# VH-VL binders against Thioredoxin-like protein AAED1, chloroplastic: the designs that were tried, part 21

Target 1, 196 residues: Thioredoxin-like protein AAED1, chloroplastic, of Arabidopsis thaliana (Mouse-ear cress) (q9zuu2)
Amino acid sequence: AITGASSGAGIGKGTADSLDTVKVLDLRGNEIPISDLWKDRKAVVAFARHFGCVLCRKRAAYLAEKKDVMDASGVALVLIGPGSIDQANTFVEQTKFKGEVYADPNHASYEALEFVSGVSVTFTPKAAMKILESYMEGYRQDWKLSFMKDTVERGGWQQGGILVAGPGKDNISYIRKDKEAGDDPPVEEILKACCA
Short names: E, the ipSAE of ESMFold2; O, the ipSAE of OpenDDE; V2, 0.75 times the mean of E and O plus 0.25 times the DockQ between their complexes.

## First folded at step 12 (VH-VL; framework fv_ifinatamab)

Design e5 (from c4 with heavy chain K104E, light chain D49G S92D; at its last look DockQ between E and O 0.05; V2 from the best seeds 0.00; counts 0 for: pae E 11.0 > 2, placed apart)
Fold by OpenDDE, look of step 12:
Structure e5 (fold): chain C 196 residues (1-196), chain A 123 residues (1-123), chain B 106 residues (1-106)
Amino acid sequence: as target 1 above (196 residues)
Amino acid sequence: QVQLVQSGAEVKKPGSSVKVSCKASGGTFSYYAMHWVRQAPGQGLEWMGYIIPIFGTAYYNEKFKGRVTITADESTSTAYMELSSLRSEDTAVYYCARETYLFESGSSYFDYWGQGTLVTVSS
Amino acid sequence: EIVLTQSPATLSLSPGERATLSCRASQSVSYMHWYQQKPGQAPRPLIYGASNRATGIPARFSGSGSGTDFTLTISSLEPEDFAVYYCQQYSDYPLTFGQGTKVEIK
């Protein structure tokens, strides 16, 4: 399979500026400036393709497995997904994700971060095999969530990524944009970025 | 063990269409990309496209766009390649080939091949 | 598209001899594979990822290379090794093959 090169780079003020007006919703529906998530603390922020995505759930899981390390370092684990508050709550209920979860129904953060979107980057041989692997490992996709209006309107083609930022709104030290579905970095790379 | 069994030889006239089938057995069908590769007599191998059955999405070599349609039936574990507007130059053995992805190396290759289907295009 | 050029076109050798086959890419590739094809048969995977032997492939087969230059080596030819060998890149679409090297009995 042709795999895109994943790159993590320290991003400067430009990325921070692009997120300056972006708001996400907490599970209670409160609007939160996204930069506030790492204003006073360091955070690992995983951007999911959508809340029903099996690969996203697996990613959430392997990050959560390292939450102890993150906690020890004062680093928050955050997941943001495109979708409604209800979808976010469903995600939490189903996965029991221990990190913070926020909804971005307008995809504002995804647009601001210029995450990739497209059929060709979603439906790849590698992605299919990773889905199989995920199923074999006991993860499941929520197909109901996958067929929600917002997901359907986006065709399910939205990609996510991983951000490490804070403390400080402008302190973005790591960004990895998924080039395709299942483009997961080694967890050690994330730990190095957040907690080394 | 995985086996790919293709449909029999075809003789077609120019301008007609041919549909070749590739039935997979002995493994999971839905999550493996199935590719089509052809080989003209005495020539090398030419990649045509592939489908991922679980997604139902097919990708094509631009050279064949508009003429080739790749489909899959998960219920029968069968992939299909239809080539339209046949020309003499389309005379070839057509192979289905399964792509495997090895996570440890991050590499994919064609691990299983069908026996090939000869398609002869002649007036 | 990435063009793969194999050399030589034909390699005439005797059993027990060493065979060295080259594949050159028109641009750098990340993944190069080798396939063996015997007359009247489908290609068979031989080497994947430049240097990894596919399942069931004897140790006398080895692959090396990176960037644009790749090599398939058969340390000691067996009678069953006389065939056509193709390199194939999986770095960019469209996927492409070399034109093949025929290893024949001298």
Scores: ipSAE 0.674, ipTM 0.861, lowest interface PAE 0.7, mean pLDDT 93
Fold by ESMFold2, look of step 12:
Structure e5 (fold): chain C 196 residues (1-196), chain A 123 residues (1-123), chain B 106 residues (1-106)
Amino acid sequence: as target 1 above (196 residues)
Amino acid sequence: QVQLVQSGAEVKKPGSSVKVSCKASGGTFSYYAMHWVRQAPGQGLEWMGYIIPIFGTAYYNEKFKGRVTITADESTSTAYMELSSLRSEDTAVYYCARETYLFESGSSYFDYWGQGTLVTVSS
Amino acid sequence: EIVLTQSPATLSLSPGERATLSCRASQSVSYMHWYQQKPGQAPRPLIYGASNRATGIPARFSGSGSGTDFTLTISSLEPEDFAVYYCQQYSDYPLTFGQGTKVEIK
């Protein structure tokens, strides 16, 4: 887990280099260099496990609750999911997420950032309890999205993370790689990294 | 084709318990939260709790916590609600109601309902 | 606990008329649903997520609203629409229903 990062051109340089050729898709299917998402503004970038994941939908909601703080600090809220633009659009329709949403169907950003993967870190008792907690709070998994061939073949066992980056392509000040499904940081940690 | 068939009406004495069954047919049981909702005579609907059969876990409305037990048997596709320490105000029709597929987002409504089970509590 | 207040309590209209039913929540709700219940029957779903018709529900039923104010509209009442209508929220536990609006066909 990378914590306590501060903003600066030299911080996260090696990670920024890993992302140099990575592209993601906007909701219309256009390829966007991932670093464009923070070259002209700071961004909090959440990397979902997949677009049907109930735990990721809960995380998206808790980050969105702080959108006003991020906006006041000039910080964009971005979500990237490992799936198709159709899955991303379905996510937006179902969740009404107010941040920007991008698709990474090839998992290129996940590979470059070396996010954790594996069945043993996906199906844990802790993850099961967090799924139940999310259901008690009214969040729901979309199993149709979760079991689409694209999701399963490209790492339905893939974990995500949170990145704070920008302004500037090389300026990555915070990375948190989830250790297992549902490994959420306190939101205050994210706000300290982005918004002081 | 999906049907929820509940056990028959019951007459119970105060202080006793009742166990109502809800058998699902014509669809998948394990991935659908099964809720229990009651309706006292001339009154509206009151949510009691649910179970998620695949996880084997139940959640209860705090109003009924300590008196309600909700269980499921996947092998028979049957959910159960047991209400203990019955009072006259527990006289109601008790419905089971299936929530839409467990992992569908934005569509968490009760798509199929059982026919209801009248439980009458009288001395 | 989210309180749902429905109005009017009773709506008496003739077949062919438009019915408008209101449901007001005590706080913002993301998951508002509508159910119909006829005498002696279980409720059945009409509208989910504020505006989507459940399977098999005729087009004369529509829903709208967001936040705290939600509306069920029956564009042209049919004799079979005599029933009690309940709104239900699934945004916070415990799940709650409105007290119902009875629609009477004159």
Scores: ipSAE 0.007, ipTM 0.476, lowest interface PAE 11.0, mean pLDDT 81
ESMFold2 (binder alone), look of step 12: mean pLDDT 92; pTM 0.950

Design e6 (from d4 with heavy chain A33T T102L K104E; at its last look DockQ between E and O 0.40; V2 from the best seeds 0.00; counts 0 for: pae E 12.3 > 2, SAP .5 > .496)
Fold by OpenDDE, look of step 12:
Structure e6 (fold): chain C 196 residues (1-196), chain A 123 residues (1-123), chain B 106 residues (1-106)
Amino acid sequence: as target 1 above (196 residues)
Amino acid sequence: QVQLVQSGAEVKKPGSSVKVSCKASGGTFSYYTMHWVRQAPGQGLEWMGYIIPIFGTAYYNEKFKGRVTITADESTSTAYMELSSLRSEDTAVYYCARETYLFESGSSYFDYWGQGTLVTVSS
Amino acid sequence: EIVLTQSPATLSLSPGERATLSCRASQSVSNMHWYQQKPGQAPRPLIYGASNRATGIPARFSGSGSGTDFTLTISSLEPEDFAVYYCQQYSSYPLTFGQGTKVEIK
């Protein structure tokens, strides 16, 4: 059973409406309607907790490993983080993420998508183990980014999720909201949603 | 300046346990990974494990088969390494070493080391 | 585990001479570091990421290499450079060190 994920045409319209006025920033600071990211193409959109998050970086990495499959299917890989443009750029420099990266400093997309937030959903035993695993695999937390004003003001407890959408603004076919830090779906689930 | 100060030399009997401390100053203890590395007399360096203080989560070299316990006290900026079921082969200088991550190069390495703690295991 | 083999075991040279130390890994390594250790002291970082000098390390120290073969070079040995040098990989766990190369005065 797919936990925390919804798929199908039924979720698309409501979710799309929620995102209708949401804008994100590209790495150059240009405002972009978030729905434009999948207006003319299909996209896998990963929402990070913040740009310094080690588990988010791991997620970005395992998605990037499948970028060839996504590219072959005409699917864009997109990452959105609730930080500044500088944080987004730092993320790209640190991780060498090959997908598209956008900043949402106002957390507008996170609010619209009703991603969860809280200490209890960030530091769970499961999350701790996943953090350890990520370190074992060579990933590291950026503590500087983690303690920047925007992140701190949100407590650092913001959770993210994964969206598969497009082509078409209202064509949201997959949405998974993280229940806790490190709540990653199998990559196969994402590939099935985007590329099958 | 960052400094790691370890506890003093220990003499132990086989089968006993030893707990070595490593106190960090001049930096943000909680935000770094602390490693333990040992060196037998006249030998090379052997990695034992690490802890992420802020999470309290540790990982160990399986070679030690559960004999090693690494802990951290954030309030005192002190990391600990306990080695149980001591053997003569455990005679070594034990080092704590802080790991730093440099995002510009994507590299992590041990940038600061404790002065070492000699643990002698003898009958 | 990744086994690191350093060569030579001992390098006897005079001040002013060039020292070349090798470290070979049993498999490809993405992150290699070098440490210096003097008698009675803890190791200190020299080179990180194969070719980057750690803070405060003189320019006469340089690192190179990729894959399985790495080299530490001291262009002109100073008296304080006579020590044991260790390579260390941070590519996979468990972290491992080479057995060391002793650079001694001839």
Scores: ipSAE 0.016, ipTM 0.605, lowest interface PAE 6.8, mean pLDDT 89
Fold by ESMFold2, look of step 12:
Structure e6 (fold): chain C 196 residues (1-196), chain A 123 residues (1-123), chain B 106 residues (1-106)
Amino acid sequence: as target 1 above (196 residues)
Amino acid sequence: QVQLVQSGAEVKKPGSSVKVSCKASGGTFSYYTMHWVRQAPGQGLEWMGYIIPIFGTAYYNEKFKGRVTITADESTSTAYMELSSLRSEDTAVYYCARETYLFESGSSYFDYWGQGTLVTVSS
Amino acid sequence: EIVLTQSPATLSLSPGERATLSCRASQSVSNMHWYQQKPGQAPRPLIYGASNRATGIPARFSGSGSGTDFTLTISSLEPEDFAVYYCQQYSSYPLTFGQGTKVEIK
């Protein structure tokens, strides 16, 4: 299949239109139009598989290592996860993630962005190896969060991606849709998109 | 309440093998990493390896690689550690220990331990 | 392999006294865990992540430190605190424990 990383103004308009009515929740439960996250500033937006995922927690950590570079460029770091506000708060408590965190309990942003979903892209030998590697590096899966009823029922075996957008609601300059669990880009690719 | 119950003490001859069981109750077995740690008489604790039951994958301390096999049976909520080619220095109490689920690098610790299984290797 | 060296090997103290136990790592570690083991029993968790008390652990137990130097403090020893204490790291494979500090009645 096709590597999902892309950039350019032509794809930004179609993608921005698909997000027109999408809302996410902040940690206090307020509904936020997703495009408001990059209306007044550029943002790197990581879409997690779910809040308990060890591979997504590792990705969040490697993005956070570059937060000073992003701050110096006026770029916000944002994480969106497909779950409840309680699950999002648990993620923040467990990880101490320095970026902004939002919840998408209805998976509306994932559907609008057409992120990959399915059992065959979640349970791969490559994903299993990366989970083992992440455990060896000290990261841990929250199996309770991973198998919570609403995680399983709402997203199934949802994959995520990375979006770079803003300033401006229609200004989406980079989308990467993960092909399978643990499909991480080199961080330099993201930094070129946000912070060149 | 989580409880880990291990098989009973064993006396073995050098060159034989032993298989120790660790049955979990009061929690979700498949979702927690299970470690094996041993303690020779009058000595400290020595980590042997672990298994992640939901994936069925194990990781071993290189000191024991080639002699130790760690397995899990999700249907009975039981982890196993088998040590082969036994030597007198393998005389120890063998513990299973469950890893907590905390997401902070290096913050996982062993929250529940089995009662220990004494394995005596004597000629 | 990261070697954890505990000191002293033995602390002989009376109930009510303050105990200070040290654990030094041969390389920097991200966090340190502490366990208590009484004779004939399995170890039990005491402190995790250098400074967090495990569930049900009394406030007289505290942990501190970072890098290579870590400390367990028992502010006022109770009769049930006379035991062996082990530090443990999970920053690098293999997982290793310190050799233990025995806290005994003077």
Scores: ipSAE 0.006, ipTM 0.495, lowest interface PAE 12.3, mean pLDDT 82
ESMFold2 (binder alone), look of step 12: mean pLDDT 92; pTM 0.950

## First folded at step 13 (VH-VL)

Design g1 (from e2 with light chain Y90R; framework fv_ifinatamab; at its last look DockQ between E and O 0.07; V2 from the best seeds 0.00; counts 0 for: pae E 12.4 > 2, placed apart)
Fold by OpenDDE, look of step 13:
Structure g1 (fold): chain C 196 residues (1-196), chain A 123 residues (1-123), chain B 106 residues (1-106)
Amino acid sequence: as target 1 above (196 residues)
Amino acid sequence: QVQLVQSGAEVKKPGSSVKVSCKASGGTFSYYAMHWVRQAPGQGLEWMGYIIPIFGTAYYNEKFKGRVTITADESTSTAYMELSSLRSEDTAVYYCARETYLFGSDSSYFDYWGQGTLVTVSS
Amino acid sequence: EIVLTQSPATLSLSPGERATLSCRASQSVSNMHWYQQKPGQAPRPLIYGASNRATGIPARFSGSGSGTDFTLTISSLEPEDFAVYYCQQRSSYPLTFGQGTKVEIK
C-alpha cells in the first residue's frame, strides 16, 4: 500500500486547480506557471524543504540516478525549492543536479499543495537518524543556505513532497506529501508512477 | 551531560595574537555549531563567529575584518578561536557556546556555554 | 545587521513583583532567544523560539512576541532572578544580541 501517496484522476484535478495561479522562477529569474512544467510533458517534481537541506539533496541524488530511465520515458526531472534564485543556483552549483531546478521564494506551491510544516514533523528521531545516515553517505547540508532569511523565516520546518504530473495541466497521477523530514518514498514507487 | 571547558586567562600585548580553546564533552561534537561570543568588561555580548566541525567551515562577523580564525579538531572535540592584531578594545571575556541546529531549525539557540576566558590586552 | 534594542536598560524591582522586558528588532525576525547572565557567570539559555522555556527554567519565566517586538516576562521575581537579560536573534548574520536589561533589586 502506498502510504502518504494519492493517485487518481479526481485528485489530479483538484490539485491542478490549486496550482493554477502558482508561479515559480527558473534559474534565470523567469516566472513560469508551475503547471507549464508538465503541460506538454510528463514530469517528476521533487519539492525540497530548502536548497540547503541535506535530506533534500540526498533525494535529489537518488532521483537523478534514475534520470536515464526518466529520459527514456520522456519524463522530466524537476526540483523546486522554497528559496531565492541565488539559492537555487547555489544548489545546482554544489550538487550538480542535472534535472531542472526552480525557485519558489513565496512558497506558493507549497501552500497550494498543503505540504506540512512544523517542528514535530521535522525534529523526529527518525529524521535525525536519516540525517546522520545522509552524512555518513557523503551528503552535506549547506548551513549558510539554511540560515538565509527566507529559509529561517520558515523555520526550516517546511516539508516537501513528490509530484508526478503530465502531460496536461490537470494530469496529476501521483502526489506524495512528506510526513516528516526524510520521508522519502522508494524510488521504485516513483518510477512506477512516472515511467511504468 | 554536555560541558564546554575553555582554556585559562590570557594576558597579551597589543599587536599579538591569542588562541582560546573550548573542549566539548558529553555530546556529538561534529554535528553542532560552536560559536564564539565575547563580552567586554561591563558591556554586552558580541558574536564573533562559529564553526561546524563536520563541515570545517567557519563564518565570521565581518566586524573583525579577518582578525579572527575559528577552527575545530574533531578528534579532540575542541574548538579554537584565534584573534590576531590584538588591541586594548579586545580585552574581554571570550565564550564558546554550542548551538544545536541539526535540523536547521530557527529555534536553535546557544544551549551550552563555556565558562569564559578572560583575555586582557595591555601594553 | 539586525539591531536589537532592549528596554528598559535597568529595571529596579522587589522580590515578588512582575518584570516585563522588551526587545525590539530593527527588522522582522523569525524568532527571539533570551539569555540570563548573573555576575561572574556565563550566560545561560532562558527562552528560545520566542516563547519556549529552556531546560530547567521555572514557569515564572515566559516569552512572547513576533516580528520586531518581543517580551520576556517574569511573573513574580525571585531573589535569584536579579541578573542581566539579553535577547538574541539568529535570523541573519551577523548574529546579534540586545544590549541587555539589568534587573536589579530595589
Scores: ipSAE 0.014, ipTM 0.574, lowest interface PAE 8.2, mean pLDDT 89
Fold by ESMFold2, look of step 13:
Structure g1 (fold): chain C 196 residues (1-196), chain A 123 residues (1-123), chain B 106 residues (1-106)
Amino acid sequence: as target 1 above (196 residues)
Amino acid sequence: QVQLVQSGAEVKKPGSSVKVSCKASGGTFSYYAMHWVRQAPGQGLEWMGYIIPIFGTAYYNEKFKGRVTITADESTSTAYMELSSLRSEDTAVYYCARETYLFGSDSSYFDYWGQGTLVTVSS
Amino acid sequence: EIVLTQSPATLSLSPGERATLSCRASQSVSNMHWYQQKPGQAPRPLIYGASNRATGIPARFSGSGSGTDFTLTISSLEPEDFAVYYCQQRSSYPLTFGQGTKVEIK
């Protein structure tokens, strides 16, 4: 199992195998094999806790600030959330996120990647600090979206992570599993993994 | 420039309570942990607990066994510490102190201190 | 609860001498902070994160150590440095301070 951040060439075969059968939904509801997202190009893939999460919205915005650097390096920016297509579309409407957005309503990618889950890692003093810091920077939690039945039933205590993969479905060069809500790497760590 | 100004010295009888105020100015009040630390005459520093005003929840040193209540009023930028069932050994200078970083980050230390409030508990 | 034990309790030195103050933790800590307190005044921060000087602290103050053993050094004592020094850990609740080391004029 992968705990914390991992980077370097050749990390990805075991992790890629765990994703072999995983599909995600585009915003129109079409099923896409998750590995297709990086089969023909490198991608930075952010896995959100849920689509209403202020901390995930801040992370998405910080990655999007570097989209020009990613585009210049041929790297796609992708966000996956563990919710419905309706929740994904609401996220895009509210945030104007410039990357690609996919839904994983069954949490299949989260299970395959073994991302952390639980109440104790969601409601921490550190997470509370990150939430307020995000509010001071202008980001907002969508409390209605956060308490939607689908969000709660689909693991509202789910944590996410960041994956850098491709080109090639087996080529996963970086994976970081969040230890708790708001466990952000420095953006330069992501840029080093995708775009150095 | 952040300043913390505490209420004046108090003389109290055993068994009573005291409520010390700490008014913040010159910066953001709501987002920083406000701690309370006391110092008995000739002795060292003892941490009592903290509050992050925007959350309104306080965390306490269990040593005080529920005798301490820490609160904050965002509208007046004032934190309060109330100590009940006073004993003679509660005679001390009581300080408020603010953490450096939002919400008591792991790297945080106490960068601003109030002037201290002497509470004397006497027969 | 993490107990911090400072030594010596009192350090009697002359201006210009080097002061070395020890703080030992009962278990490993990742964050050790140091404060100076003069009579009638609130403590002020000196060193945070074991080795970083707080804003406005002169270069003669330095900190070192890790795990359970930490040191504050004053390379050449000035008259204003005669005070009580406290270490503090921020790694585990409750937050705790050492009992203090008094640096006094010999």
Scores: ipSAE 0.007, ipTM 0.446, lowest interface PAE 12.4, mean pLDDT 82
ESMFold2 (binder alone), look of step 13: mean pLDDT 92; pTM 0.945

Design g2 (from e2 with heavy chain S108H, light chain S91D; framework fv_ifinatamab; at its last look DockQ between E and O 0.85; V2 from the best seeds 0.00; counts 0 for: banned pattern HYF H108, pae E 4.7 > 2)
Fold by OpenDDE, look of step 13:
Structure g2 (fold): chain C 196 residues (1-196), chain A 123 residues (1-123), chain B 106 residues (1-106)
Amino acid sequence: as target 1 above (196 residues)
Amino acid sequence: QVQLVQSGAEVKKPGSSVKVSCKASGGTFSYYAMHWVRQAPGQGLEWMGYIIPIFGTAYYNEKFKGRVTITADESTSTAYMELSSLRSEDTAVYYCARETYLFGSDSHYFDYWGQGTLVTVSS
Amino acid sequence: EIVLTQSPATLSLSPGERATLSCRASQSVSNMHWYQQKPGQAPRPLIYGASNRATGIPARFSGSGSGTDFTLTISSLEPEDFAVYYCQQYDSYPLTFGQGTKVEIK
């Protein structure tokens, strides 16, 4: 599988600069500079397609399964979604995700990170099979969230990715941009990036 | 066991349209891409397009220049292929084929095929 | 499109003989499959992912290859193996098949 993973100081600096003015919202509605999430700590940051996405929820789950490893390494697990604060809260309530969750209703971080967007990268045979697999494994999509205005306005075509960064605003050590829905890297790759 | 059963043979005039059906049974329909492949008499296999029923999205071989329309009805587990502006060269056996994805090998291949539908285009 | 060229066009062999079929791609392919088609029947999957036998396929069938060159081997031909074999790529659209190799009885 061709991984969209990039690492290195140069890539990190460029990416960090792109995120310099980006803010996200915590579950209480406080604006937080996104770089503050890894300013004083290392963080694994998963960017979801939207808070209702079953594939995103599965990703969140397999990352959360490694939270003990992350914690032992002083690494924070963070999920960012492009929906509203309410959607973020709903996500937490439904999934019981133990990491930190933030909302980016303006998709500012997604744009800054140049995540892929498009129908063709969302509705693929592989994505469909992965959805089926996720359902068989007990995960569920929230279709209500999927059809909310802010999600629909993006057409549901927004893709996410995974970032490993910190400590330090400019210290981005890993970035993987999803090529299509369900394009999950092996969790070991993430652990190697954050916790090795 | 998954089975794909196609509609019967068709004889059509040039310029007309044909719609072939493919009914799936014995498995999940919605999440598997259904492809259409045709085979002219004595010739090889030609891919026409596919649909993912759950998404309702179809993709086509541009060779057909918009003459082909693939649809699916989840309620009946049936895929359809309509080919318009028929030509004599469209005479072929048309197959539906289900795509499967194997996660371990990251492979996409056609695991089940319909029995084929002969479409004859003649004046 | 990715063009798949199979060789030979026809392979005339006797039962018990080894058959070697080639499929060459115009560019590197990661998803190559083989199908068997008997007269009057639909194709059926034979090998997927270059080297994996599909369900119910006898051990005498094997696939190998990577990049642009792929091979289907039948170690010892059985009477039921005389058919047309197609390679198919699933790396890019449009999906394409080879022109087929006919394995016929000598």
Scores: ipSAE 0.699, ipTM 0.881, lowest interface PAE 0.6, mean pLDDT 93
Fold by ESMFold2, look of step 13:
Structure g2 (fold): chain C 196 residues (1-196), chain A 123 residues (1-123), chain B 106 residues (1-106)
Amino acid sequence: as target 1 above (196 residues)
Amino acid sequence: QVQLVQSGAEVKKPGSSVKVSCKASGGTFSYYAMHWVRQAPGQGLEWMGYIIPIFGTAYYNEKFKGRVTITADESTSTAYMELSSLRSEDTAVYYCARETYLFGSDSHYFDYWGQGTLVTVSS
Amino acid sequence: EIVLTQSPATLSLSPGERATLSCRASQSVSNMHWYQQKPGQAPRPLIYGASNRATGIPARFSGSGSGTDFTLTISSLEPEDFAVYYCQQYDSYPLTFGQGTKVEIK
């Protein structure tokens, strides 16, 4: 299928193998194997469309509202974005996101997880209305980050998803691939996967 | 409160083009998809496509692709539909219609319609 | 594309009678809408999402159905209800309308 949510140990093995050689950058520029993010603890990992995206900033805030629940369950909150460490640091400064943030400038994790990409799933009537709703709630698009050459050149049409994984590099218990921009799962679905 | 006002009726010859305007009243123009729907005399409704003004992107019914162009001007809150290579079968009333998305119900429907623009294609 | 077939083509009734209009889809849909069009006017929304009344629509209008079979019911016809009614699906592009049911005075 093109996108779906699933849970259970069976999905983790094939998906985990796809990530074996994938590395992301921490905010200091160090390369980190992506599976290290959940080898010793469970993590909720949000994959942003890009660091300037208003819809992704709203999702980050939604997840951060549940950080105390995640902390009580020993679950880390992680955000990965397809951009440079400078863009990641700008995101952290602007949003004060309480979780961990990593950069994936080569889109390697997005390719390995086969997240959706394309203009037809980015610029939809639903996405426009969700942007309007997000603006009414006080969230804002960073247009400078959104139109940076790196963002546009490497996939301004990139969609993201949410992963729950760990402890253990092979233990991926939940993956949801966004079907279009703004395709948010109910937060309770994520909490069920990480923290039930 | 929201109002869509279309340009006046037109009489066109086969092979020519027509451009119909749809001016929106209200501060919500840029984010709402504006659709175009036509109705031949005595017939039903036929969807032609839409534009989302803030994105500047249009999507077309494949039936009309290559002949229809849908545009928007945010500064005047006006959408346009241009149909080229007109045929007698294109004689119809052309409507603009605004799409709304109802959060909570996940529903899309056309909440406001223009008054319609009659385009007559006659030799 | 999803074809919507409305029946009957014409429904001749008197004020106060109950009108039942059918719309059958060529495949399962969930986002079915109904519009009313009076002569010389643009359509107006009546029902969205199969069963929800649009803003300002009187309670005598109701919608029901799921899958491929949908119904618009007017419980007690008023003089202003004599019009053409269209169903429309928003499950897949191209968006399509039924060909209409004309409700006329007997």
Scores: ipSAE 0.111, ipTM 0.643, lowest interface PAE 4.7, mean pLDDT 86
ESMFold2 (binder alone), look of step 13: mean pLDDT 93; pTM 0.954

